# VH-VL binders against Protein DJ-1 homolog C (DJ1C): the designs that were tried, part 29

Target 1, 167 residues: Protein DJ-1 homolog C (DJ1C), of Arabidopsis thaliana (Mouse-ear cress) (q8vy09r84to250)
Amino acid sequence: KKVLVPIGYGTEEIEAVVLVDVLRRAGADVTVASVEQKLEVEGSSGTRLLADVLISKCADQVYDLVALPGGMPGAVRLRDCEILEKIMKRQAEDKRLYGAISMAPAITLLPWGLLTRKRTTGHPAFFGKLPTFWAVKTNIQISGELTTSRGPGTSFQFALSLAEQLF
Short names: E, the ipSAE of ESMFold2; O, the ipSAE of OpenDDE; V2, 0.75 times the mean of E and O plus 0.25 times the DockQ between their complexes.

## First folded at step 17 (VH-VL; framework fv_inotuzumab)

Design Z1 (from Y1 with heavy chain Y57N; at its last look DockQ between E and O 0.74; V2 from the best seeds 0.00; counts 0 for: pae E 2.4 > 2)
Fold by OpenDDE, look of step 17:
Structure Z1 (fold): chain C 167 residues (1-167), chain A 117 residues (1-117), chain B 112 residues (1-112)
Amino acid sequence: as target 1 above (167 residues)
Amino acid sequence: EVQLVQSGAEVKKPGASVKVSCKASGYTFTDYYIHWVRQAPGQGLEWIGGINPDTGNTVYRRKFQGRVTMTADTSTSTVYMELSSLRSEDTAVYYCARDYTEGMDVWGQGTLVTVSS
Amino acid sequence: DVQVTQSPSSLSASVGDRVTITCRSSQSLVDSSGDTYLSWYLHKPGKAPQLLIYEVSNRFSGVPDRFSGSGSGTDFTLTISSLQPEDFATYYCMQYIQFPYTFGQGTKVEIK
């Protein structure tokens, strides 16, 4: 199973690393891709992360799962990556799994129109930015191909849920 | 069995308020949304609004804004729709309906609300 | 608001007839994920409406296979391949891609 975990400047390190590590331990082929011009990016808490490839190298790849970590300005950097947007829209159209944690649902997926009628959770601080009718306060929320979660503290549950769905 | 059971028929005067209840059973109350739809005599179905029982968040049709209030009681698995400033054109059968991915798949039996002077 | 126009408003048919009802929306009912949010309901007097079809062409559980839905974008059709006595009712389409949800005007299927 092929998994994409995109990262950028200000990505939440716990969320990203837990996603990558748990999914790899589950047997997935996980690609960490930088949306920046460099493979090395500094996370939201100052920890440097090293991506495997630049996101441009992922443009034409097909993934069984794309999981978006949160963090600021990480989630914004992901949102503003046109290549990633295209990847995610194709992912959703093909009914392949995708996930977003923390503020990624509100900041990254929502602008791309990928939360339409989706039961969605997210970071408490950004909960008000989610579609208010559809938003829920669960730690893990599955809605079709979409899985969302709340933040660093729920990152393990999030990653495990994705692994369970993937295999 | 999954079902929605609504309160009984109401007769109101113009200007009054009515509060209809919708009790859910047979499923996890907070896992689905509840909508309210009405049908006036000789008319079609009209969506009024919806509520998220988990959060209490609501969405209303604009024409009902300011007059309709939907609430959810998780302890009793009951959703309420209150319509105020009633007018004759509010005379209708009101339905609650469960909804999420497959549309409105379970409906209450309907509640007739008659508004007459 | 998304407008939904249903036609015809009424029709007369006999048992065994093929019945076709159409709905047209004022805008596309397709979301970014490719899902199309158009549903069909059957409604009889004194009874609650019943879901027949969701997302254009998916029969709801327990719905007979004589009911089928088709269409895309803004044009949709409900077909009853062979009308049965219990099918005489009013049918409604509904868009639910965005709020407010809006119903078609309804099609009353009457016995000829």
Scores: ipSAE 0.808, ipTM 0.922, lowest interface PAE 0.6, mean pLDDT 96
Fold by ESMFold2, look of step 17:
Structure Z1 (fold): chain C 167 residues (1-167), chain A 117 residues (1-117), chain B 112 residues (1-112)
Amino acid sequence: as target 1 above (167 residues)
Amino acid sequence: EVQLVQSGAEVKKPGASVKVSCKASGYTFTDYYIHWVRQAPGQGLEWIGGINPDTGNTVYRRKFQGRVTMTADTSTSTVYMELSSLRSEDTAVYYCARDYTEGMDVWGQGTLVTVSS
Amino acid sequence: DVQVTQSPSSLSASVGDRVTITCRSSQSLVDSSGDTYLSWYLHKPGKAPQLLIYEVSNRFSGVPDRFSGSGSGTDFTLTISSLQPEDFATYYCMQYIQFPYTFGQGTKVEIK
């Protein structure tokens, strides 16, 4: 099963690392991709993360899951990456799994137009930015191919849910 | 066992208000949305509005704005629709329906509201 | 507001007939991820409406395979391949891409 976890400057370290660790332990082939111009990026709390590849190498790949960590400005860096936007829109169009945790639902997925009629949760501080009628307060929310979650404290639950859906 | 059970028929005079209940069972109440749809005699289906029971947020069709209020009571798994300033054209069968991501899949049995002078 | 209109408003048919109902929306019902938000409901006198088809072509659980939906963008079709006695009812399409949700005016399928 192939998984893409994109990261950028200001990515939330707990959310990214827990995703990668849990999914790899479940048996997934996880690629960590930098949306920046180099493989080393600094997370939101100053941790240096080394990606496997640049996002440009992922443009034509097909993934069984694409999972977005949050963080500020990490979620904004992901939002502004055109290659990642195209990957995610293809993921949604082809009905393949994708996920977003913490700030990524509101900051990254919403501007991409990927939350139409989707039951979603997200970081409490950004809950009000989600489409108000559709937003929910669950720790994990599955809505078709999309799984969302709230933040660092739900990262294991989020990753386990994705692993269950993959396997 | 997913069910929506509505309150009984109502007869009202013009200018009054009516409050119809819709009790949910067999699922986690706050995981789904509830919409209200009505059918007047000889007419088609008309969407009135909806409520997110988790947050209490609502959306109403413009023609009902100011006259309709939807509320949810999570302790009893019940939504309510109150329609005020009733007119004879509000005579209809009122349905609640649960909205899952695949559409309005479970409906209440309907509540006839008759508004007569 | 998005409006949807059905054609015909009524039709007469016999058991075993193929029945086709069309629904046309005033705007595209396709979102940015390529999903299309058009559903079909069956409504019999004295009963609540029943969901038949969602997202254009997906049959709801328990709906017989004689019911099928098709279409794209603004033009949609419900087909009943071999009409059964229980299928005499009024059929509604509904758009649900945006609020307010709107139903077509209905198509009454009657016994010939």
Scores: ipSAE 0.382, ipTM 0.725, lowest interface PAE 2.4, mean pLDDT 93
ESMFold2 (binder alone), look of step 17: mean pLDDT 93; pTM 0.948

Design Z2 (from Y1 with heavy chain Y57N M104F V106Y, light chain S33T; at its last look DockQ between E and O 0.86; V2 from the best seeds 0.71)
Fold by OpenDDE, look of step 17:
Structure Z2 (fold): chain C 167 residues (1-167), chain A 117 residues (1-117), chain B 112 residues (1-112)
Amino acid sequence: as target 1 above (167 residues)
Amino acid sequence: EVQLVQSGAEVKKPGASVKVSCKASGYTFTDYYIHWVRQAPGQGLEWIGGINPDTGNTVYRRKFQGRVTMTADTSTSTVYMELSSLRSEDTAVYYCARDYTEGFDYWGQGTLVTVSS
Amino acid sequence: DVQVTQSPSSLSASVGDRVTITCRSSQSLVDSTGDTYLSWYLHKPGKAPQLLIYEVSNRFSGVPDRFSGSGSGTDFTLTISSLQPEDFATYYCMQYIQFPYTFGQGTKVEIK
């Protein structure tokens, strides 16, 4: 199973690393891709993360799962990456799994139109940015191919849920 | 078995308010949304609004804004729809319905609300 | 608001007949993921409406296979391949891609 975990400046390090590590332990082929010009990016808490490839190298790849970490400005950097947007839209259109945690649902997926009629959770601080009717307060929320979660504290549960769905 | 059981028929005067209840059972109450739909005599189905029982957040049809209030009581798994400033044209059978991905898959039995002088 | 126009308003048919009802929306009911949010309901007097078809062509649990849905974008059809006595009722389509949800005006299927 092929998994994409994109990262950028200000990506939440716990969310990203837990996703990558748990999914790899589960047996997934996880690619960490930088949406920046460099493979090395500084996370939201000052920890440097090293991506495997630039996102441009992922443009034509097909993934069984794309999981978006949160963090600021990480989630914004992901949102503003046109290549990633295209990847995610194809992912959703093809009914392949995708996930977003923390503020990623509100900041990244929502602008891309990928939360339409999706029961969605997210970071408490950004909860009001989600479509108010559809938003829920669960730690993990599965809505079709979409899985969302709340933040660093729910990262393991999020990653495990994705692994369970993937295999 | 999933069931939505509504309160009984109501007769109201114009200007009054009515509050209809919808008790859900047979499933996790907060996992699905509840909507309200009505049918006036000789008319079709009309969506009124919906509520997220998990958060209490609601969405209403514009024509009912300011007159309709939907609430959810998780302790009793019951959704309420209150309609105020009743008019004769509000005379209808009101239904609650469960919804998320498959449309309105389960419905209450309906509640007749009659508004007359 | 998304307008939903249903046709015909009424029709007369006999048991065994093939019945076709059409629903047209004022805008596409397809979301960004490719799902199309059009459902069909059967409604009899004194009873609650019943879900027949969701997302254009999926039969709800327990719905006989004589009911089928088709269409795409803005044009949709409900077909009853062989009308049965219990099928005489009013049928409604509903769009639920966006609020407010809107129903077609209904199609009453009556005995000829």
Scores: ipSAE 0.823, ipTM 0.927, lowest interface PAE 0.6, mean pLDDT 96
Fold by ESMFold2, look of step 17:
Structure Z2 (fold): chain C 167 residues (1-167), chain A 117 residues (1-117), chain B 112 residues (1-112)
Amino acid sequence: as target 1 above (167 residues)
Amino acid sequence: EVQLVQSGAEVKKPGASVKVSCKASGYTFTDYYIHWVRQAPGQGLEWIGGINPDTGNTVYRRKFQGRVTMTADTSTSTVYMELSSLRSEDTAVYYCARDYTEGFDYWGQGTLVTVSS
Amino acid sequence: DVQVTQSPSSLSASVGDRVTITCRSSQSLVDSTGDTYLSWYLHKPGKAPQLLIYEVSNRFSGVPDRFSGSGSGTDFTLTISSLQPEDFATYYCMQYIQFPYTFGQGTKVEIK
């Protein structure tokens, strides 16, 4: 099972690392990709993370899951990556699994137009930016192929939900 | 089994208000949206608005803004629609319908509201 | 607002006939993921509407195989391959991509 976890400057470290660790323990082949110009990025709390590859190496790959950590400005860095946007739109169009936690639903997925009629949750501070009619306050929300979650405190639940759907 | 059971028929005078209930059962109430649709005699279906029972947030068709209020009571799994300043053209059968991924998949039995002097 | 218009407004048919109803939208009903939000309903006098087809072509649970939906973008069709006595009713399409949700004006299928 192939998984992509993209990271960038200001990615939330707990959300990213828990995703990678849980999914690898479940048996997934997880690729950590930097959306920056280099493999080393500083997370939102100052942790230095080393990606496996640059996102450019992922452009033509097919993943069973693409899961987005949050963080500020991490979610903005992901939003502004055209390669990642194309990967996610293909993921959704092909009905393959994708996920976003914390700030990524509102900051990253919403501008990409990937939340039409999707029940979504997200970080409490960004809940007001989600489409208000559709937004929910559950810790984990599955809507079709999309899974969303709220933040660092729900990272394990998020990753375990994704692992269960993947396997 | 999913069921939406609505309150009974109402007869009202112009200028009054009506509050129609829709009690849901057979599913997790806060996981689905409830919409209200009406049909006046000899007319087609008209969407009025909807409510997210998890948050209480609503959306209304513009022509009903200021006259309609939708609320949800999660303890009883019941949605209410209140329509105020009634006119004769509000005479219709009012339906509640459940929404998630499959369009309006389950409907209440309908509530006839008659507005007459 | 998105408007949807059905054609014809009414038709007369016999049991066994193939019936086709068209629904046209003023705007595309396709989102960024490629999903299309058009549904079809059957409405008989004295009963609540019933969902037949969602997302253009998916039959709702328990809907007979003679009902099928097709279309893309702004043009959609509901087909009843062999009309049965219980199919004489009014049919509605609905767009549900954005608020306000809107129904077509209805197509009444009457016995000839």
Scores: ipSAE 0.501, ipTM 0.797, lowest interface PAE 1.9, mean pLDDT 94
ESMFold2 (binder alone), look of step 17: mean pLDDT 94; pTM 0.952

Design Z3 (from Y1 with heavy chain T101D, light chain S33T; at its last look DockQ between E and O 0.92; V2 from the best seeds 0.00; counts 0 for: pae E 2.1 > 2)
Fold by OpenDDE, look of step 17:
Structure Z3 (fold): chain C 167 residues (1-167), chain A 117 residues (1-117), chain B 112 residues (1-112)
Amino acid sequence: as target 1 above (167 residues)
Amino acid sequence: EVQLVQSGAEVKKPGASVKVSCKASGYTFTDYYIHWVRQAPGQGLEWIGGINPDTGYTVYRRKFQGRVTMTADTSTSTVYMELSSLRSEDTAVYYCARDYDEGMDVWGQGTLVTVSS
Amino acid sequence: DVQVTQSPSSLSASVGDRVTITCRSSQSLVDSTGDTYLSWYLHKPGKAPQLLIYEVSNRFSGVPDRFSGSGSGTDFTLTISSLQPEDFATYYCMQYIQFPYTFGQGTKVEIK
């Protein structure tokens, strides 16, 4: 199973690393891709993360799962990446799995129109920015091909849920 | 068995308020949304609004805004719809319906609300 | 608001007949993921409405296979391949891509 975990400046390090590590341990082929001009990016808490490739190298790849970590300005950097947007829209259209944690649902997926009629959870601080009717207060929420979660503290549960869905 | 059970028929005067209940059972109450739909005599189905039982967030059809209030009680798995400033045109059978993945898949039995002088 | 226009308003048919009902929306009912949110309901007097079809063409659980839905974008059709006695009722389409949800005007299927 092929998984994409995009990262950028200000990506939440716990969310990103837990996703990558848990999914790899589960047997997935996980690609960490930087949406920045460099492979190395500084996370939201000052920890440097090293991506495997630049996002441009992922443009034409097909993934079984794309999981978006949160963090600021990480989630915004992901949102503003046109290549990633295209990847995610194709992902959703093809009914392949995608996930977002923390503020990623509200900041990244929502602007792309990928939360339509989806039960969605997210970071408490950004909960009000979610489609309010559809928003739910669960730690993990599966809605079709979409899985969302709340934050660093729920990262393991989030990653495990995604792994369970993949295999 | 999954079911929605509504409160009984109501007769109201114009200007009064009515509060209809919808008790859910057989499933996790907060996993589905509840909508209210009505049918006036000789008319079709009309969506009134919906509520997220988990958060209490509501959406209402514009024509009912200011007059309708939907609430959810998770302790009793019950959704309420209150309609105020009743008019004769509000005479209808009111339904609650469960909704999310497959549309409105479970409906209450309906509650007749009659508004007359 | 999304307008939904249903036709015909009524029709007369006999048991065994093929019945088709049309629904047209004022805008596309397709979301960003490609799902189309048009459903069909059957409603009999004194009873609660019943879901027949969701997302254009998916039969709800327990719905006989004589009911089928088709269409795309803004034009949709409900077909009853062979009308049965219990099928005489009023049928409604409903868009649920966005709020407010809106129903078609209904189609009353009466016995000829």
Scores: ipSAE 0.773, ipTM 0.914, lowest interface PAE 0.7, mean pLDDT 96
Fold by ESMFold2, look of step 17:
Formats: sequence, structure tokens, C-alpha cells
Structure Z3 (fold): chain C 167 residues (1-167), chain A 117 residues (1-117), chain B 112 residues (1-112)
Amino acid sequence: as target 1 above (167 residues)
Amino acid sequence: EVQLVQSGAEVKKPGASVKVSCKASGYTFTDYYIHWVRQAPGQGLEWIGGINPDTGYTVYRRKFQGRVTMTADTSTSTVYMELSSLRSEDTAVYYCARDYDEGMDVWGQGTLVTVSS
Amino acid sequence: DVQVTQSPSSLSASVGDRVTITCRSSQSLVDSTGDTYLSWYLHKPGKAPQLLIYEVSNRFSGVPDRFSGSGSGTDFTLTISSLQPEDFATYYCMQYIQFPYTFGQGTKVEIK
């Protein structure tokens, strides 16, 4: 099972690391990809993270899951990555699993047009930016192939839900 | 068994209001959206609006904005639709329907609202 | 608002006939994930509407194989391959890509 977890400057460290650790312990082949120009990025709380590859190496790969951590400006860095946008749109079009936690649903997925009719949750501070009718306050929300969650405090549940769906 | 059960038929005078209930059972109430659809005599189906029972957020068709209010009571798993300033063209059968993944898959039995002098 | 228009408004048919109903949308019903949000409903007087087809072509649970849906973008078709006595009803398409949700005006299928 192949998984992509992209990171960038200002990525939320708890959300990223918990995703990677839980999914690898579940047996997934997890690739951590930097959307920046180098493998080392500073997270939102100052933690230095080292990716496996640059996102450019992922452009032609097919993943069983693409999971987005949040964080500010991390979610913006992911949103602005054209390669990642193409990967995610292809993921959704091909009905393969994708997920976003915390700020990423509102900041990253919404501008890409990936939340049409999707029952979504997200970080409380950004809840009002989600499509108002569709947004929900659950800790974990699955809507078709999309899984969303609220923040660092739900990272473990988010990762376990994705692992269960993969296996 | 998944079921939506609506309140009974009502007869109202022009200018009055009506409140129709829709009680859900057999599923997790807050996991589905509820929409209201009506059919006036000799007319087709008309979507009125919907509610997210998890948050209470509503959306209404513009022609009903200001006259319709939808609410949800999670403790009783019941959605209400109230229509005010009734007029003769509001005579219709009113349906509630739940919505998720597969669209409006379960419907209530319908409630006839008659507006007459 | 997105409008959907059905053709014909009525038709007469016999048991065993193949029946085709069309629905045209004023806008594309395809979202960024490639999903298309057009559904078909059956409605008999005195009964609640009944979901037949969702997302253009998916039969709802328990719907007989004689019902099929097809189409793309803005043009959609409901086909009943061999009409049965219980199929005499009014059929509606509905777009549900965006609010307000809108129904076609209906197609009444009557006994010839």
C-alpha cells in the first residue's frame, strides 16, 4: 500500500509525524515529500523535519492514499504546490483515498474544488471557511474517498482511520 | 428499519403558519442532511430547502427565504419545517427526505397542507 | 441557478415497451472530482417519491435492472427496457450538484 504525506514550511509537526508513524507501523509504504526546494523544512512550531524526497519525484507515482497535514503556513504551501494539486485531483478522479486534517480541508482542498457535496470537518478556527451546509463537527469524517479531521488532538484517530481504510 | 415519519395533514387559513414535523429512526440522525420537497396539485416536485442536523445550518430556495424556517431537535431525532404567511398556492403535499452519499434515498410519507378560506 | 428540463412531458406506452426519457441541464453537473450529480425519481400519486438512479447511472438498492441511466455533462437519459404495470408513474430528474436543488418538470408515463 503506497502513501504520500507532503510537507512544507509551517507544516503542523504533530499531524505530519503521527500520520507517518502510524501508517508505517500499520505496514504502509509511506513517502514523505517536501513541497519546498529542499528536503529539510521547518514546521509551524519550529521543529525541523526531513522529507524522503522532493515532491517533483512523486509527480508520476500512483498512491493508494495521499494524506495532507495542516499547519500555517503549511496548508498554504501545500495549496500553492501545482504538482501536489495535480496529484490530488488525479487521486480524487480515480476514486483513490485522500485525506486532510486541521487547516488543510479549508485552506488546501477547498480552493482545489475538492469539497463539492463532501461532508467535511476541520480545524475549529477555520470551520467557518468550509462549505457551510456540508461542514460537520465530528472528530473524524469520511465522505466517499475523503477523510477529514480536526487537528493535532485528533491526529492519532485520523491516522488510525486511514490505516483501517487501507487495510 | 430506516424511516422518516411526518406529522398529519393540516388545514390552515391564508396568512397563518404551519409547522410540519419529520421524525427519523433507524439511523444516526446527525449523519444525514434533511431536505424538504413539496408538490402542489397538478404540479411537479419543488425543493424548498435543507438542514444539517449536526450544526443546525440551513439553506432555502430563494422564493421561500423569509417565510420558511427549518430546525432540528437532536434529542428527539426530529426536523421541523415551519412555513408562514400561507397563501393558496402553498397548498401541497410536503415531504422530508434524508440526503447523503446516494442522494435523497429515504422519504417521509408526506403531509398534506391545505390553505383555504 | 441550474435548471433541468425533461422531454417529453408525457408519453403513452404499453407493457413491454422500451421507454426513454431525457433530461438536459443548463450547466455541467460534473464536479472537480469527476462525479456527476444527476438523479432520477419515480413518483406515484398518494405515495412518496422513490429514488431510482443516482450519479447518472447507479441503480439504487432494490431497483430492477430494467431501469438504466446514462449521459454526461448536461445531457442525460433514463431508459426502461421493458415497461411493467408498476412502472406507470411520473418520472423526475434532479440535479444536486449545487443549491438550490432543482427537479425537471416531470414525465408522466401513461397506459396506452
Scores: ipSAE 0.537, ipTM 0.836, lowest interface PAE 2.1, mean pLDDT 93
ESMFold2 (binder alone), look of step 17: mean pLDDT 93; pTM 0.948

Design Z4 (from Y1 with heavy chain T101S E102Y; at its last look DockQ between E and O 0.85; V2 from the best seeds 0.00; counts 0 for: pae E 2.4 > 2)
Fold by ESMFold2, look of step 17:
Order: sequence, then C-alpha cells, then structure tokens
Structure Z4 (fold): chain C 167 residues (1-167), chain A 117 residues (1-117), chain B 112 residues (1-112)
Amino acid sequence: as target 1 above (167 residues)
Amino acid sequence: EVQLVQSGAEVKKPGASVKVSCKASGYTFTDYYIHWVRQAPGQGLEWIGGINPDTGYTVYRRKFQGRVTMTADTSTSTVYMELSSLRSEDTAVYYCARDYSYGMDVWGQGTLVTVSS
Amino acid sequence: DVQVTQSPSSLSASVGDRVTITCRSSQSLVDSSGDTYLSWYLHKPGKAPQLLIYEVSNRFSGVPDRFSGSGSGTDFTLTISSLQPEDFATYYCMQYIQFPYTFGQGTKVEIK
C-alpha cells in the first residue's frame, strides 16, 4: 500500500512522525515528501526533519493514501504547493483515501474545495474556520474517503484509523 | 430501527408561534444533521433549514430568517423547530429529515400545522 | 442560490410504461472532488417523502432497480423502466451541494 506524507517548514513534528511510524509499522510503503526546495525542513517546534524526496518526484505517482500533518506555518506551506494540490484533488476524484489532522483541514483542504458536505473535525483553535454547519467535535471523523482529526494528542488514533482503512 | 418521530398536529391563530419536536432513535443522534422541510396544500416541498446537533449550529432559508429557531437537546435526542409570527400561508405539513451523505435519507411522519382565524 | 427546474409538471401513464422525468440546475452541482449532489425523492399523499436516488445515479437501499438516474453537471434524468401500481406519486429532484437546499417543483405521475 503506498502512502504520501508531505511536510514543509513549520510542520507539526508529532503529527508527521506518528503518521509515518504507525503506517510503516502497519506495513505501508510511506514516502515523506518535502514541499520546500530542500529535503531538510524545520518543524513548528524546531525539530529538523529529513524527507525522502521532494514533492516534485511525487507528481505522477498514485497513492493509496495521502495524509496531511498540521502545524503553523506547515499547513500553509502545504496549501500553497500546487503539485500537492493536484495530487490531492486526483486522490479525491479517484475515491482514494486522504486525511488531514489539526490545522490542515481548515488551512489546507478547505481552500482546495475538498470539504464540500464533508463532516470534518480539526484543531480547536481553527474549528471556526471550517464550514461550520458540517464541522464536528469528534477526535476522529471519517467522511467518505476523508479522515480528519484534532491535533497532536489524537495523532495515534488518527494514524491507526488510517491504517485500519488502508488494510 | 432508525426512526424520527414528530409531535402531533397543531392549530394556531395568525401571529402565534408553534414548536414542533422530532425525536430520533436507532442511531447516534450527533452523527447526523437534521433538516426541516414543509409542504403547503397544493405546493411542492420547501426546505426551511437545518441544524448540526453536535454543535448547535443552524442554517435557515432566507425567507424564514428571523421567524424560525431550531434547537437540539442531546440528552433526549430531540430537535425542535419553532416558527413564530404565523400566517395562513404557513399552513403545511412539516417534516424533519436526517442528513449525512445522501441528502435526506430518513424522514419523520410529518406534523400538520394549521393557521386559521 | 441554486435553482432547480423539473419537467414535466405532471404526466399520465399506465402500469408497465417507461417514464422519464428531467431536472435542470442553474449551476453545476459538481464539487472539486468530482462528486455531484443531486437526489430524487418519491412522495405520496399522507406519507413522508422517500429517498430514491442519491448522487445522480445511486439507488438508495431497498429501492427497486426499475428506478435509475443519470446526468451530469446541470442536466439530470430519473427513469422508471416499467411503472408499477405503487409508483403513482409525485417525484422531486433536489440539489444538496449548498444551502439553501432546493427542490424541483415536482412531477406528478398519475394513472392514465
């Protein structure tokens, strides 16, 4: 099963690392891709992360799951990546799994138009930025092929839910 | 069995208010949205508004804004719709319906509200 | 607001007939995910409306296969391949891509 976990400057380290570690231990082939111009990026708390590839190498790949960590400005860096936007829209169009945790639902997925009628949760500080009628306060929310979650404290539950759906 | 059971018929005078209840059972109440739809005699279906029972957030059709209030009581798994300043054209059968993925998949039995002098 | 227009307003048919009802939206009902948000309902006097078709062409659970939906973008069709006695009712399409949800005006299918 192929998984993409994109990262960028200001990515939340707990959310990214838990995703990668849990999914790899579940048997997934996880690619960590930098949306920056370098493989090494600094996370939101100052941890330096080394990606496997640049996002440009992922443009023509097909993934069984694309999972977005949050973090500020990490979620903004992901939002502004045109290659990632195209990957994610194709993911949704082809009914393949995708996920977003913490700030990524509101900051990254919403501007891409991927939350239409989707029951979503997200980081408490950004809850009001979600489409408010549809937003919910669950720790994990599955809505079709989309899974969302709230933040670093729910990272394991998020990753385990994705692993369960993937296998 | 998933059910929405509504309160009984009401007769009201113009200018009054009516409050219709919709009790949900057979599913997790806060997992679904509830909408209200009415049908006046000889007319089609008209969406009034909806509520997210998890958050209490509501959306109303502009025509009803200021006259309609929807609330949810999670302890009783019940949604209420209150319509104020009633007019004779508000005479209709009022339905609640739940919504998640399909539009409105389960409907209440309907509540006739009659507004007459 | 998204406007939805149904045609015809009424029709007369016999048991066994093929019936076609059309629905046109004032704007596309397709989102960025490629999903299309149009549903069809059946409504009989004294009963609650019943969901028949969601997302243009998917039959809801328990709906007979004589009911089918098709279309894309702004133009949609409900087809009943062979009318049964229980199918004489009023049919509505509804867009649910955005609020306010809006119904077509209805199509009454009557016994000829």
Scores: ipSAE 0.452, ipTM 0.813, lowest interface PAE 2.4, mean pLDDT 93
Fold by OpenDDE, look of step 17:
Structure Z4 (fold): chain C 167 residues (1-167), chain A 117 residues (1-117), chain B 112 residues (1-112)
Amino acid sequence: as target 1 above (167 residues)
Amino acid sequence: EVQLVQSGAEVKKPGASVKVSCKASGYTFTDYYIHWVRQAPGQGLEWIGGINPDTGYTVYRRKFQGRVTMTADTSTSTVYMELSSLRSEDTAVYYCARDYSYGMDVWGQGTLVTVSS
Amino acid sequence: DVQVTQSPSSLSASVGDRVTITCRSSQSLVDSSGDTYLSWYLHKPGKAPQLLIYEVSNRFSGVPDRFSGSGSGTDFTLTISSLQPEDFATYYCMQYIQFPYTFGQGTKVEIK
């Protein structure tokens, strides 16, 4: 199973690393891709993360799962990446799995229209920015191909849920 | 069995308020959304609004904003729709309906609200 | 608001007839994931409406296979392949891609 975990400046390190590590341990082929001009990016808490490839190298790849970590300005950087947007829209159209944690649902997926009629959870601080009618207060929420979660503290549950869905 | 059971018929004067209840059973109350739809005599179905029972967040049709209030009581698995400043045009059968992926898959039996002088 | 136009307003048919009802929306009912949010309901006097079809062509549980839905984008059709006595009712399409949800005007299927 092929998984994409995009990262950028200000990506939440716990969310990103837990996703990558748990999914790899589960047997997935996980690609960490930077949406920045460099492979190395500084996370939201000052920890440097090293991507495997630039996002441009992922443009034409097909993934069984794309999981978006949160963090600021990480989630915004992901949102503003046109290549990633295209990847995610194709992902959703093809009914392949995708996930977002923390503020990623509200900041990244929502602007792309990928939360339409989806029960969605997310970081409490950004909860009001979600499609509020569809928002839920669960730690993990599965809505079809979409899985969302709340934040660093729920990262393991989030990653495990995604792994369970993949295999 | 999954069902929505609504309160009984109401007769109101113009300017009054009416509060209709919709009790859910047979499923997890907070897992689905509840909408209210009405049908006036000789008219079609009209969506009024909806509520997220988990968060209490509501969405209302613009024409009802300011007059309609939907609430949810998780302890009793009941959703309420209150319509104020009633007019004769509000005379209708009001339905609550459960919604998520399929649209409105379960409906209450309807509540007739009659507004007359 | 998304406008939904249903036609015809009424029709007369006999048991065994093929019945077709159309619904047109003012904008696409397809979301970014490719799902189309158009549903059909059957409504009889004194009864609650019943879901027949969701997402254009999916029969709801318990719905007879004589009911079928088709269409895409903005044009949709409900077909009853062989009308049965219990099918005489008013039918409504409804868009639910965005709020407010909007119904078609309804189609009353009457006995000829």
Scores: ipSAE 0.651, ipTM 0.883, lowest interface PAE 0.9, mean pLDDT 95
ESMFold2 (binder alone), look of step 17: mean pLDDT 93; pTM 0.950

